# Designs tried in a protein design chat: VHH binders against TBC1 domain family member whacked (wkd). Part 15

Target 1, 363 residues: TBC1 domain family member whacked (wkd), of Drosophila melanogaster (Fruit fly) (q9vgl8)
Amino acid sequence: MATAPRSLDTISLCSTVSSCPDRNGFYGGFQRTDKPKEPLSKAQIIAREKKWLYMIDNWSIYMSKNYKKIRDRCRKGIPKSVRPKAWFYLSGAYLLKKKNPNVYNELLEKPGNPTTIEEIKKDKHRQFPFHEMFLDEQKVGQIELFNVLKAYSIYNPKVGFCQAQAPIAAFLLMHLPAEDAFWVFVSVCDVYLQDYFIPGLEVIQNDAGILEGLLKKTCPPVYRHLQKHKVEPLLYMTDWFLCAMTRTLPWETLLRVWDCFLAEGIRVIFKVALVIIGASLSRHKVRKTCTGLCETLAVLRSPEEHIVEEEFIINNMMRLNLRVEDFQIEHTRQKARRAKQKAQQEAESSGSGNGHRRNMPTL
Key: E = the ipSAE of ESMFold2; O = the ipSAE of OpenDDE; V2 = 0.75 times the mean of E and O plus 0.25 times the DockQ between their complexes.

## First folded at step 4 (VHH)

Design s62 (from n7 with E31D G53S G56S S57Y S102D; framework vhh_7nfr_2)
Fold by ESMFold2-Fast, scan of step 4:
Structure s62 (fold): chain B 363 residues (1-363), chain A 122 residues (1-122)
Amino acid sequence: as target 1 above (363 residues)
Amino acid sequence: QVQLQESGGGLVQPGGSLRLSCAASGFTFSDYWMSWVRQAPGEGREWVSSISSSGSYTYYADSVKGRFTIARDNVKNTLYLLMDSLKSDDTAVYYCAKDTYDEYFLGDFDYWGQGTQVTVSS
């Protein structure tokens, strides 16, 4: 998304320039809406539905030769009626299911690892963002949730079960029949969030460092505030990343973010995190009330409602001028840092490190 | 009511080792993530380390990684911090902290102990 190398500008969310109001009275470099977004007409919705169905009918061609159109349509928001089928195709789950007929049912017939099954049973299935919306379906949903998590733990025994997986599986089950939800879940865990759920949670520790580096670039005043008060990224970003925002964002925003996430991968989660952090702490008045670790975490854990609204998140995420190279630079830096730490640990006691993520089933 | 009681602090020479303990009561210890947080004189609180309910997952601040080890004994309801290669910058009051949620680590601490003083000097 660059016309020329020398024409690339990096937009800082919290530069000193953002302390001045723009001509519309806006502050902090974030776009604030003066009017609610006009709802799409029924005719516009039908037109978008037809475009999505045509794309799905010609999926292999769009994936190989016209991925930009898929991405752009995801950014506009997928129509509710076609979203489940679109997610099934975007994730590559339709190919996984086709190549593995009846495998889901075969996995359910297996007893599984007794320790892992006990861990799944102990998980609190009721603590999902959807809980209040689907109370009447909770009994059936709880059985399906157990089945998807059990099946996955047998399908990928290297991972087994991680508590953060439950909100993701539950979210998918609200959109897809159990078997289809299972294959999307497999893709999310094995591709999009590759190695996140392996015991030790090493990848999320590396990604915390990447987020910190990106924050230093995009919002230096907020970065300095977090450094001053020794607020480590793991303390606020772990839930956001491990659950792919399913415990963090309100329903309509979560749907729009996942439309983008399934098209563009983990970089979307990083961008959403940067918007939440920047918007929450960009105002000097807010930083004054955040005198330390606990006050800062309270703000980040419970962002203001307007910050997590659909249009605010999507529009400000799109305003971040972060190149693929910016993520690669931070990844390389964190990999080098982890290698150094591993060498030190191996000299004194045994240790392990190094990981890489951001795989997508699409090109 | 939740109670967290830290012990094991003291005066130690640079390069020395200490073992901190935190005795927990008033809640199901084995269900919660537990953390160590420190506060040096004149500074704000700094997170040190966290451990999952089962002990399978651990997180460390960059400043202590490779030198400190967090551990727990769910039978004894006790959290530990094993501190090796201590530096003067490790001088602080060390607090035991309970996370708000029992599923996974959120960095949201709903209860703190009284603290135990660690002083690293000659």
Scores: ipSAE 0.006, ipTM 0.544, lowest interface PAE 9.3, mean pLDDT 81

Design s63 (from n7 with S57Y S102D L106Y; framework vhh_7nfr_2)
Fold by ESMFold2-Fast, scan of step 4:
Structure s63 (fold): chain B 363 residues (1-363), chain A 122 residues (1-122)
Amino acid sequence: as target 1 above (363 residues)
Amino acid sequence: QVQLQESGGGLVQPGGSLRLSCAASGFTFSEYWMSWVRQAPGEGREWVSSISGSGGYTYYADSVKGRFTIARDNVKNTLYLLMDSLKSDDTAVYYCAKDTYDEYFYGDFDYWGQGTQVTVSS
């Protein structure tokens, strides 16, 4: 006898799936009926929009004399209608574009590095969740994504292209026209994530050490768990930092985090990371089930839905007992540690005369 | 279908050198981050080093930085770990590991090799 058909094999995960009401009257099977939650009235939204437009019209004054107001308004969330213009100003892209009025188009006319161009083309594949969403909703955006990444690879040949850049560029293109998106992207890569994408990825390795030190301060039991199981920060934080959370967070949370990120910089990404790590591993019961490296990484890679919700992330990020000075202290410690490691490494190299390295196998 | 097979392990004296190899098949090798992970007797797994699909980016655990070099040959579908100035603490089974879904270093290893034993002792 033939095996009975599996009922789940016939169920679609899209909004067009046919459904019947369940015993409690709920429709939809896998259909979503929830919409993005906005706690504000239309009048409150308009008031916030007006405040943002006024602030942008007086941007130099706010930047120089009242940056706290910019920061506080970003933390409250930028209204969706003014967010693209706000991000353009927050990033300094407006100034970059003014100083370089024809540069984007000039870069697009250049052939670029052939190897880099082929790497960019590969990123248009369906395995990339943010790229797939972008491709399905904005087919012309696929061309714009290629153009932004190509232009940047020529603009900063020291970096060329890194796969982590594609979700950032795609994210920006969902908010900004291509040329404006390009200049925000330049600012993100060259200022906010300075030197993150250069070969060797030394900066992210340093920042992994900073994250570890901050975690030791904010959640010592979680820090001890990660040390016990030799869970290096690079194993879980690399995608979070290189992509500026664009592959990690739900859409509404991502927008709120980026509002803060463009105002306060990389410290926001550190704070979000600490909230995810702390919330995921703070409970002894959860740590007890994480018996090693792989179990711990699985928890960090798939945080519970409530942990990545907009309100949870923003509120807990703001409540972290971390001052700018705490980041400075950890940066100084990591710089000293790197200098000591380099000195020790050079001393060992001098002793060995590099003999072994000269005779290494050909790649 | 994915297969990873390590070789090159053995017994070596402190201060010595070894070259580990991992032959990969069943996937597009050049598109995935590859890693070396070790497990010492009685210990949990410890990540050692990772290399991007293109070979342009490398990461190293602090314990091996400056002593080990990770490399790959995308024509031969082979991953390498070149180990210099070996210490007794480097004694472990060394595993070749493929990263999960992304070209990015995720640290989520979906396939592992059988392992190759490295013993550093006098």
Scores: ipSAE 0.005, ipTM 0.471, lowest interface PAE 10.6, mean pLDDT 80

Design s9 (from n7 with F105D L106F; framework vhh_7nfr_2; at its last look DockQ between E and O 0.01; V2 from the best seeds 0.00; counts 0 for: pae E 19.6 > 2, placed apart)
Fold by ESMFold2-Fast, scan of step 4:
Structure s9 (fold): chain B 363 residues (1-363), chain A 122 residues (1-122)
Amino acid sequence: as target 1 above (363 residues)
Amino acid sequence: QVQLQESGGGLVQPGGSLRLSCAASGFTFSEYWMSWVRQAPGEGREWVSSISGSGGSTYYADSVKGRFTIARDNVKNTLYLLMDSLKSDDTAVYYCAKDTYSEYDFGDFDYWGQGTQVTVSS
């Protein structure tokens, strides 16, 4: 029989419960608490800070022999005082900076590509919360944001600039000095979100297929609803993935997700996306009101407040029964699908030239 | 005032081709993603294709890949959908939709045209 929630317990214990929603469509069901996360005592915070500083002082040993402890501590949340240093180490930016002394300053001295520089400047027309917070918190923030984005566009000219990069750079600058933020940003763009920002944005199309396949495994009723109404993942997931949730999640949730993201990579973004999708559409009553494409997109692009709560996201992400192999299977499937589509397009293009011309409208 | 006006719909035989146009006004056309969305009789809306403001990125629904081409003319503020190898299941009202001010994101359809009917039959 069930034990009543204790006043000291704000998080449910890990369990082998199914990753599927309950019979009423709720993730976490009766195990979900309605109480907000209770603050840790000062003594508990200090204890966690000391553990993190010890891990950082012994970073290479933990990375090589005890990565599970780093991962587990990231999942519990990194203390605010040590988070900047932890992120700098987790991302590998400490090695990038050490290997490239003075490179950031050298990049800032360069004029850059004029077209790219104008696109960076133009991005300020877009309504985006990080620009406003930057002006309020630190008046030099806009200069630092421009500098990081300019430096990166010169550092990686194959990418140049994509507007999705701006909220990521701004977010990092709220935690790190500009040069350190730059090297974390380089790691995020070149490693964690590899090839996402290349002009044409082709990589996200593959990941949309992976997300769809994972959803079929983790929440079949929601998957069936999206297929019935022809709601393709690109229509709601692109901002989540390209901005690494920086435009989507409330501040405290975003910090917790990034603690995990820097430890475990893009799989965390997939898991968070699956939680948002599953929780938003898990209830049969909600699916009945989502009679088509537009109603479903409205729900997915504006998830309910309780779904993006810190503990809800983290606990349900942890409850997803997904192994590394599940991601590999979907990646292989999508690679095969893309190869087939490319072969079909090439075959159709070859045929069009040898037979009849495509009928073109006149005037 | 944002205005979107579709044209170019009509009756076409299976295997035929058709070109849809959408005249846009009331916003800086070149800065916004534009999309085509269709609705078949008795069915909900189905996303067809999207194009970034610059035209540098194009996306297609699996059902139309290799058969349809989305294009835009930012000087004339006009969106196009070039439809080849038309099938009976392509029969629908085709809507032009304005999307978000973004280089990378689409799917937030904030303004719609009135639609143009495409019928694929003998």
Scores: ipSAE 0.674, ipTM 0.889, lowest interface PAE 1.9, mean pLDDT 84
Fold by ESMFold2, look of step 5:
Structure s9 (fold): chain B 363 residues (1-363), chain A 122 residues (1-122)
Amino acid sequence: as target 1 above (363 residues)
Amino acid sequence: QVQLQESGGGLVQPGGSLRLSCAASGFTFSEYWMSWVRQAPGEGREWVSSISGSGGSTYYADSVKGRFTIARDNVKNTLYLLMDSLKSDDTAVYYCAKDTYSEYDFGDFDYWGQGTQVTVSS
């Protein structure tokens, strides 16, 4: 019984189609799932689809007068059939495309910076390599990925291209046609993750400080453990935030997080991060085994499967003891810290000796 | 305050029958879809059956179709699940669930009961 190996012909025989990807298009990799999805009833699916289509048909009214309903429906999960259109509207990409009817095609006609083009070519091969859209460079997915990233680099030359953008663009292309994906990508990079990709990475450094301050509030024992072992937030959170979790979460969890992220903004990424950090290190027995920096990072990089499960992440991020004011307080604190650092740097370069204590620079 | 209270679970032999009840209070029962959901040992939640507020539309998971019957009594504010031809893999905790909104939010359960245990012995 143990000696009945499968062959390539056996694999193709097990499918009525020419390929055997999972339900999300993955042939392998950590985001592939063989676990069956518990079906909603057909009536449940139809009802949710109708509600979403109605909201989309009345989008400006819902956004201005009943945003809570949009948010709550995102938190419940967007039905697969309507998710691409819902993301297009949630991101505001529909307005961007409407206001810029030929801009994507015009950007594709431009040559682009040769150095940037070569960086994009190197990175496009590494995005979701076991997904049916990206198997090789002749696939439409890799061609479209190059086009979207090139168009963006010309569209926003202050950023150009950052490697962390490639998985975001690839992820969007798995759901949307290229031009629509481009405008969602522009919105994500320029609004949701505003200034994250500017060289120097100053904004994510501020957000690392915000995350640390929020962790102190939500999980004090875990915060103290990280402080004790000098585990700075940038060491574990940078990929999570710059790539908007696209390299980090199991597929079904990632989709649910993005349903919320496009509705509620960057706070969702903060909350998901806090849930992962807190749950991974909440048990004292786990912290005992983490005797230093490397052991602690290993736990954060390999969270237990139940911690990154769809329902665990969604339920626990909504139960965090955090208000919008908590984010505003930390944002203000980090903005003041950066202004003070800049004033000190200018004082040192000008040779002024002692800088002003307690004062921020003014223009 | 919405309250859902299941009853009628117990131990049965394979091929046996049970009738589950769910007493509902704190909302206008007849306006909402109601559902049964079960959770077997070591498994996730499995939707079993749903019924419209009027009782005119009923839906069943393939695993229970033809064996289970969902019903409601809008006078007594009670949801029922009639289970026939029970099998060992029907062993689970059965939950009564209220939908979020009467016609527009089917499938979004906002209130759950405590559950009632059904055990098929063989």
Scores: ipSAE 0.000, ipTM 0.131, lowest interface PAE 19.6, mean pLDDT 81
Fold by OpenDDE, look of step 5:
Structure s9 (fold): chain B 363 residues (1-363), chain A 122 residues (1-122)
Amino acid sequence: as target 1 above (363 residues)
Amino acid sequence: QVQLQESGGGLVQPGGSLRLSCAASGFTFSEYWMSWVRQAPGEGREWVSSISGSGGSTYYADSVKGRFTIARDNVKNTLYLLMDSLKSDDTAVYYCAKDTYSEYDFGDFDYWGQGTQVTVSS
């Protein structure tokens, strides 16, 4: 009597869809939160808001003379009321919009590439399906998402459309008007995540090497574990980096990470990844239970709730004693390694051509 | 035994120039990347520049790019740092460091010199 293999119960992520959205607009899913945010006093919030508004009104001066203050305030978290405007300025989108008056509207009137349009249509409904803006095709969010993605595909035909871009665009539309969201999206795709969406994923492959190198430096035991089980960064980092953590982090954590990301760049995503990897596998007991590739990936793809909590991520990210120079060193190291590998492959390909002149013995 | 000895530090005015030297011994100098690292008072160590074993590849921190030049003489087993347009922020102890890996790998250091003081003051 062959015992029927127990059906892997589809853990029905019965994300209890509530009849009412949470404070952030989510009816369900992992980004829904019913936890009260420990409120800063109203007075503290107002004071922070005033500081941000003053900085924004004097943005050019602050960026040129006092970037450290901007950075530090981003690390403390941007007040909800000023976050859209702050992101618009932090990303440089305000300059892009100013330099390109009416360009967004012009792009909306253009037909775009039919194939790209079809791809966008197929993917738009998958973005934040539990959020009030994206519940159905008739919602303003899905319409604007299509418009932003289409407009970008025409604006930057080299990239066109990548599925990983959709959650970023949707996330921005939750905070910004469509045109402003578009220009922030342009900045994110063309500057912050430059060449990430080009076919072949060459940049992310390079960044995989950087991540590995940084992990070796910051958490050697975890690095050794990943090496032992042949857990390459591309197996887990792609979902994090291509979408700038929009599908990985709880909502409040994501907001804080993006406050830093727009201020400090892609290094923030690396630091967040390092915190998640390090914390998930830091305990020797956990590493012992991860006896192979699959178990290790499962741990990395489903981090414990406390690891991805807002204060945990921010505090540990700040404790990572990684400087800009550390990233530069690793970047250079990876380029050198790749150049060497390419040269070796070229040498092997050129050497294999000369071997088969085996002199047939003249009988 | 690996030995690294820095020299050439001193007091210089803003806008001035200095040349640091590092004499290396106890290893095959030309096979290893070499680096300069600096430490300002009260701050952590900051990477400044690296050069490949052959001298064909050079890299710089953004803070010193365009002002500093790293070089090496493999016959003399000496590393150099030419520092031009010096600023007050360049005030630090400068260390010569041997990279752990040879040929194409750098950034991990296994040996350090004693350092040489550079002070930029009006």
Scores: ipSAE 0.016, ipTM 0.406, lowest interface PAE 6.9, mean pLDDT 87
ESMFold2 (binder alone), look of step 5: mean pLDDT 81; pTM 0.824

## First folded at step 7 (VHH; framework vhh_7nfr_2)

Design t1 (from s23 with F103W; at its last look DockQ between E and O 0.60; V2 from the best seeds 0.00; counts 0 for: pae E 7.3 > 2)
Fold by OpenDDE, look of step 7:
Structure t1 (fold): chain B 363 residues (1-363), chain A 120 residues (1-120)
Amino acid sequence: as target 1 above (363 residues)
Amino acid sequence: QVQLQESGGGLVQPGGSLRLSCAASGFTFSEYWMSWVRQAPGEGREWVSSISGSGGSTYYADSVKGRFTIARDNVKNTLYLLMDSLKSDDTAVYYCAKDSEYWLGDFDYWGQGTQVTVSS
């Protein structure tokens, strides 16, 4: 009597698709939220909005003389009503647009690379499929997503198109008109995430080393656990970094992280990653249950809800006490490490070539 | 049903080379990241390398960088691992693994593995 293998209950995470979108436009998925946001008082919101509008009207002065104030306001969270404009200015996209009048429209008229166009078409439907803007191909969101990605691929032919760019572009289109989203996207891809999307992903490999070094500094027990089980950063960080957390974080957390990201750069992504890693594996009990690579990755890829909550991420990100210098030190260390590895490989490759020219005896 | 079948393992001397293959079926091969993972005797599973669906992006563990090359043929639905300059520490069962998502994600399917033994 052969005991029937127990059907692994596919916990069909039946993401209950609602008939109505949430306040952010999601019908389902992990970024849908029915939790009421504790609203600031209307008066507080208006006051914050006014402050942002004033800063934007005087942006050059604030950026040059009072960047700390901008940063601090970003860390507090940008009001929803002014967030698009704020992102447009924070990213420098307003300058790009000003310097390049009508360039976006010109790019739209260009045919682009046929292969790249096909790749974009294949991937555009995968982006936020539960969001009202992207539900189907006829939605304005998908059309504009194609346009922005195509335009970028022509604008920067060195990069062309990388799939990881698509969720970023889609996320921006949720907040900005297409042309404005394009210029913010250009800034994000070419400046904030510079060289991330180049074939070979060398930059992300370097950043993996940086992340590991920072983790060693900030959370040694977790670092040792990852080392013990040979869990390399590339196994879990790629989705976080290449997509700028757009596919990883709950919506409200993502918005707050992006407020900071646009103000402070890629370091914010590192800090968020460190918080997630550290918090997920901080408990000894959790580490004990993670007996290997797969178990550890499962924990990192599916962080507990409280770990990715807005206040948890922001508060712990601020507590990491990582300075710009800490990043620079790790960057230098990783660069040196890579140089040494390359030199060793070159030496090994050169040494293997000299051995086999031994003595064919002259008959 | 997703199937992954490794081949190409064997006994090799230190400094030698091997080519592993993994035949994939039951899914759209080109849409998924694929990985090699190895397990040495008495040790846990160690990630070796990953390649994107298109083959445009590759990642390697530090232990194998410069020696191993991951490749794929999407027409043949086959994943490859070229292993050069093999060391005794490379002795392990090598598994082909499918990522669950388009990115380096959770490994949802594994092959049976192929034994690689590096010995003098």
Scores: ipSAE 0.159, ipTM 0.641, lowest interface PAE 1.8, mean pLDDT 88
Fold by ESMFold2, look of step 7:
Structure t1 (fold): chain B 363 residues (1-363), chain A 120 residues (1-120)
Amino acid sequence: as target 1 above (363 residues)
Amino acid sequence: QVQLQESGGGLVQPGGSLRLSCAASGFTFSEYWMSWVRQAPGEGREWVSSISGSGGSTYYADSVKGRFTIARDNVKNTLYLLMDSLKSDDTAVYYCAKDSEYWLGDFDYWGQGTQVTVSS
């Protein structure tokens, strides 16, 4: 009874299943695609691969003297053959691994918190169920997913395990060997999404407020619609941010967004979110049909296919007129707002209490 | 089959308190975000509060923050809303809602609602 995968014959009747995986390893589900990919010529692909390999061979020089070129090449898209190594370097995981040569294996030898271990075992079976790596409990992908999540829970016990981390770890294992994936995962969880997964999830609340303020600046009619129907940003953005879009975007769009995300940090996730929100609700005809909370959330949760297509997302996030200062201003506003709200809450309970403080991650 | 049954509504004076309950069955209650959503006469539905599966994370709409407390009992499969300092604007039918995923954002199952009326 070894290797008891989720049966392909029990997959949802709403999805198509193929006997062969697509070019990305998917047998079915919304991230599978049969659409042609390669719009670039073979010569263009090879040229980009050579440029990337050269940058990686000279990484410290490019990071210190020509970061703009790294960023611009990420925005163009990282060639598939180079992407795993590029992500390893972009995230800084290569330095983490070098500084910690035996730590991953040492963490795997530790017992871990029993409650956390059981939570991980339950959740790992749900990650990318249509992907070849994760079809079967005895597949190396499932074993490696458990190992990465267990190791992280011991590495950072303040977090332990948050369900939103499982899709991120699984996504990285599709691209990288287990130890490399672990260090990229550590970087993503502890630097890019700093403090997102600490129990209480207070940081995502602050970022929800930042997103709302940026929406007010970038698309006022959509902002007013959401305010009118009291659609709080936490209701539509929590999964997008905690899972870093891994459960939301079509595969090719997700890869391009992560190319940018690892270079430019959380601001990329904000920009992608703003594009989805704005494009989904920009047309007055659509807002007219969104007569309340539930209708509006349904539109945001299931954006039209053209809105989440690769070129639409990338081109429109680049066109947003948002400088780093705009994020800093809004971060400051939300920090002050939260401190004021906590003081008011403590005064209403007849206590003075103390507030919490966290700065926006800079990546 | 998912079932949600709200109770505990009633008539209360401004400044008064009520405790709403929602009995849940047909799913693994502790794995899902749960929410309270209300609907005033002639208005659309308004999100009130949400709580994570473990109960470790709670969120409130600005209009109720500091006055309402969401809680859950994962042994009894029951969701609660403690409402203090009630105002006339809180008059509504209050619905218990289950999220369709392990995270917040998609209310796929709803109860029948319980009426809360705040009047002098």
Scores: ipSAE 0.102, ipTM 0.648, lowest interface PAE 7.3, mean pLDDT 84
ESMFold2 (binder alone), look of step 7: mean pLDDT 84; pTM 0.853

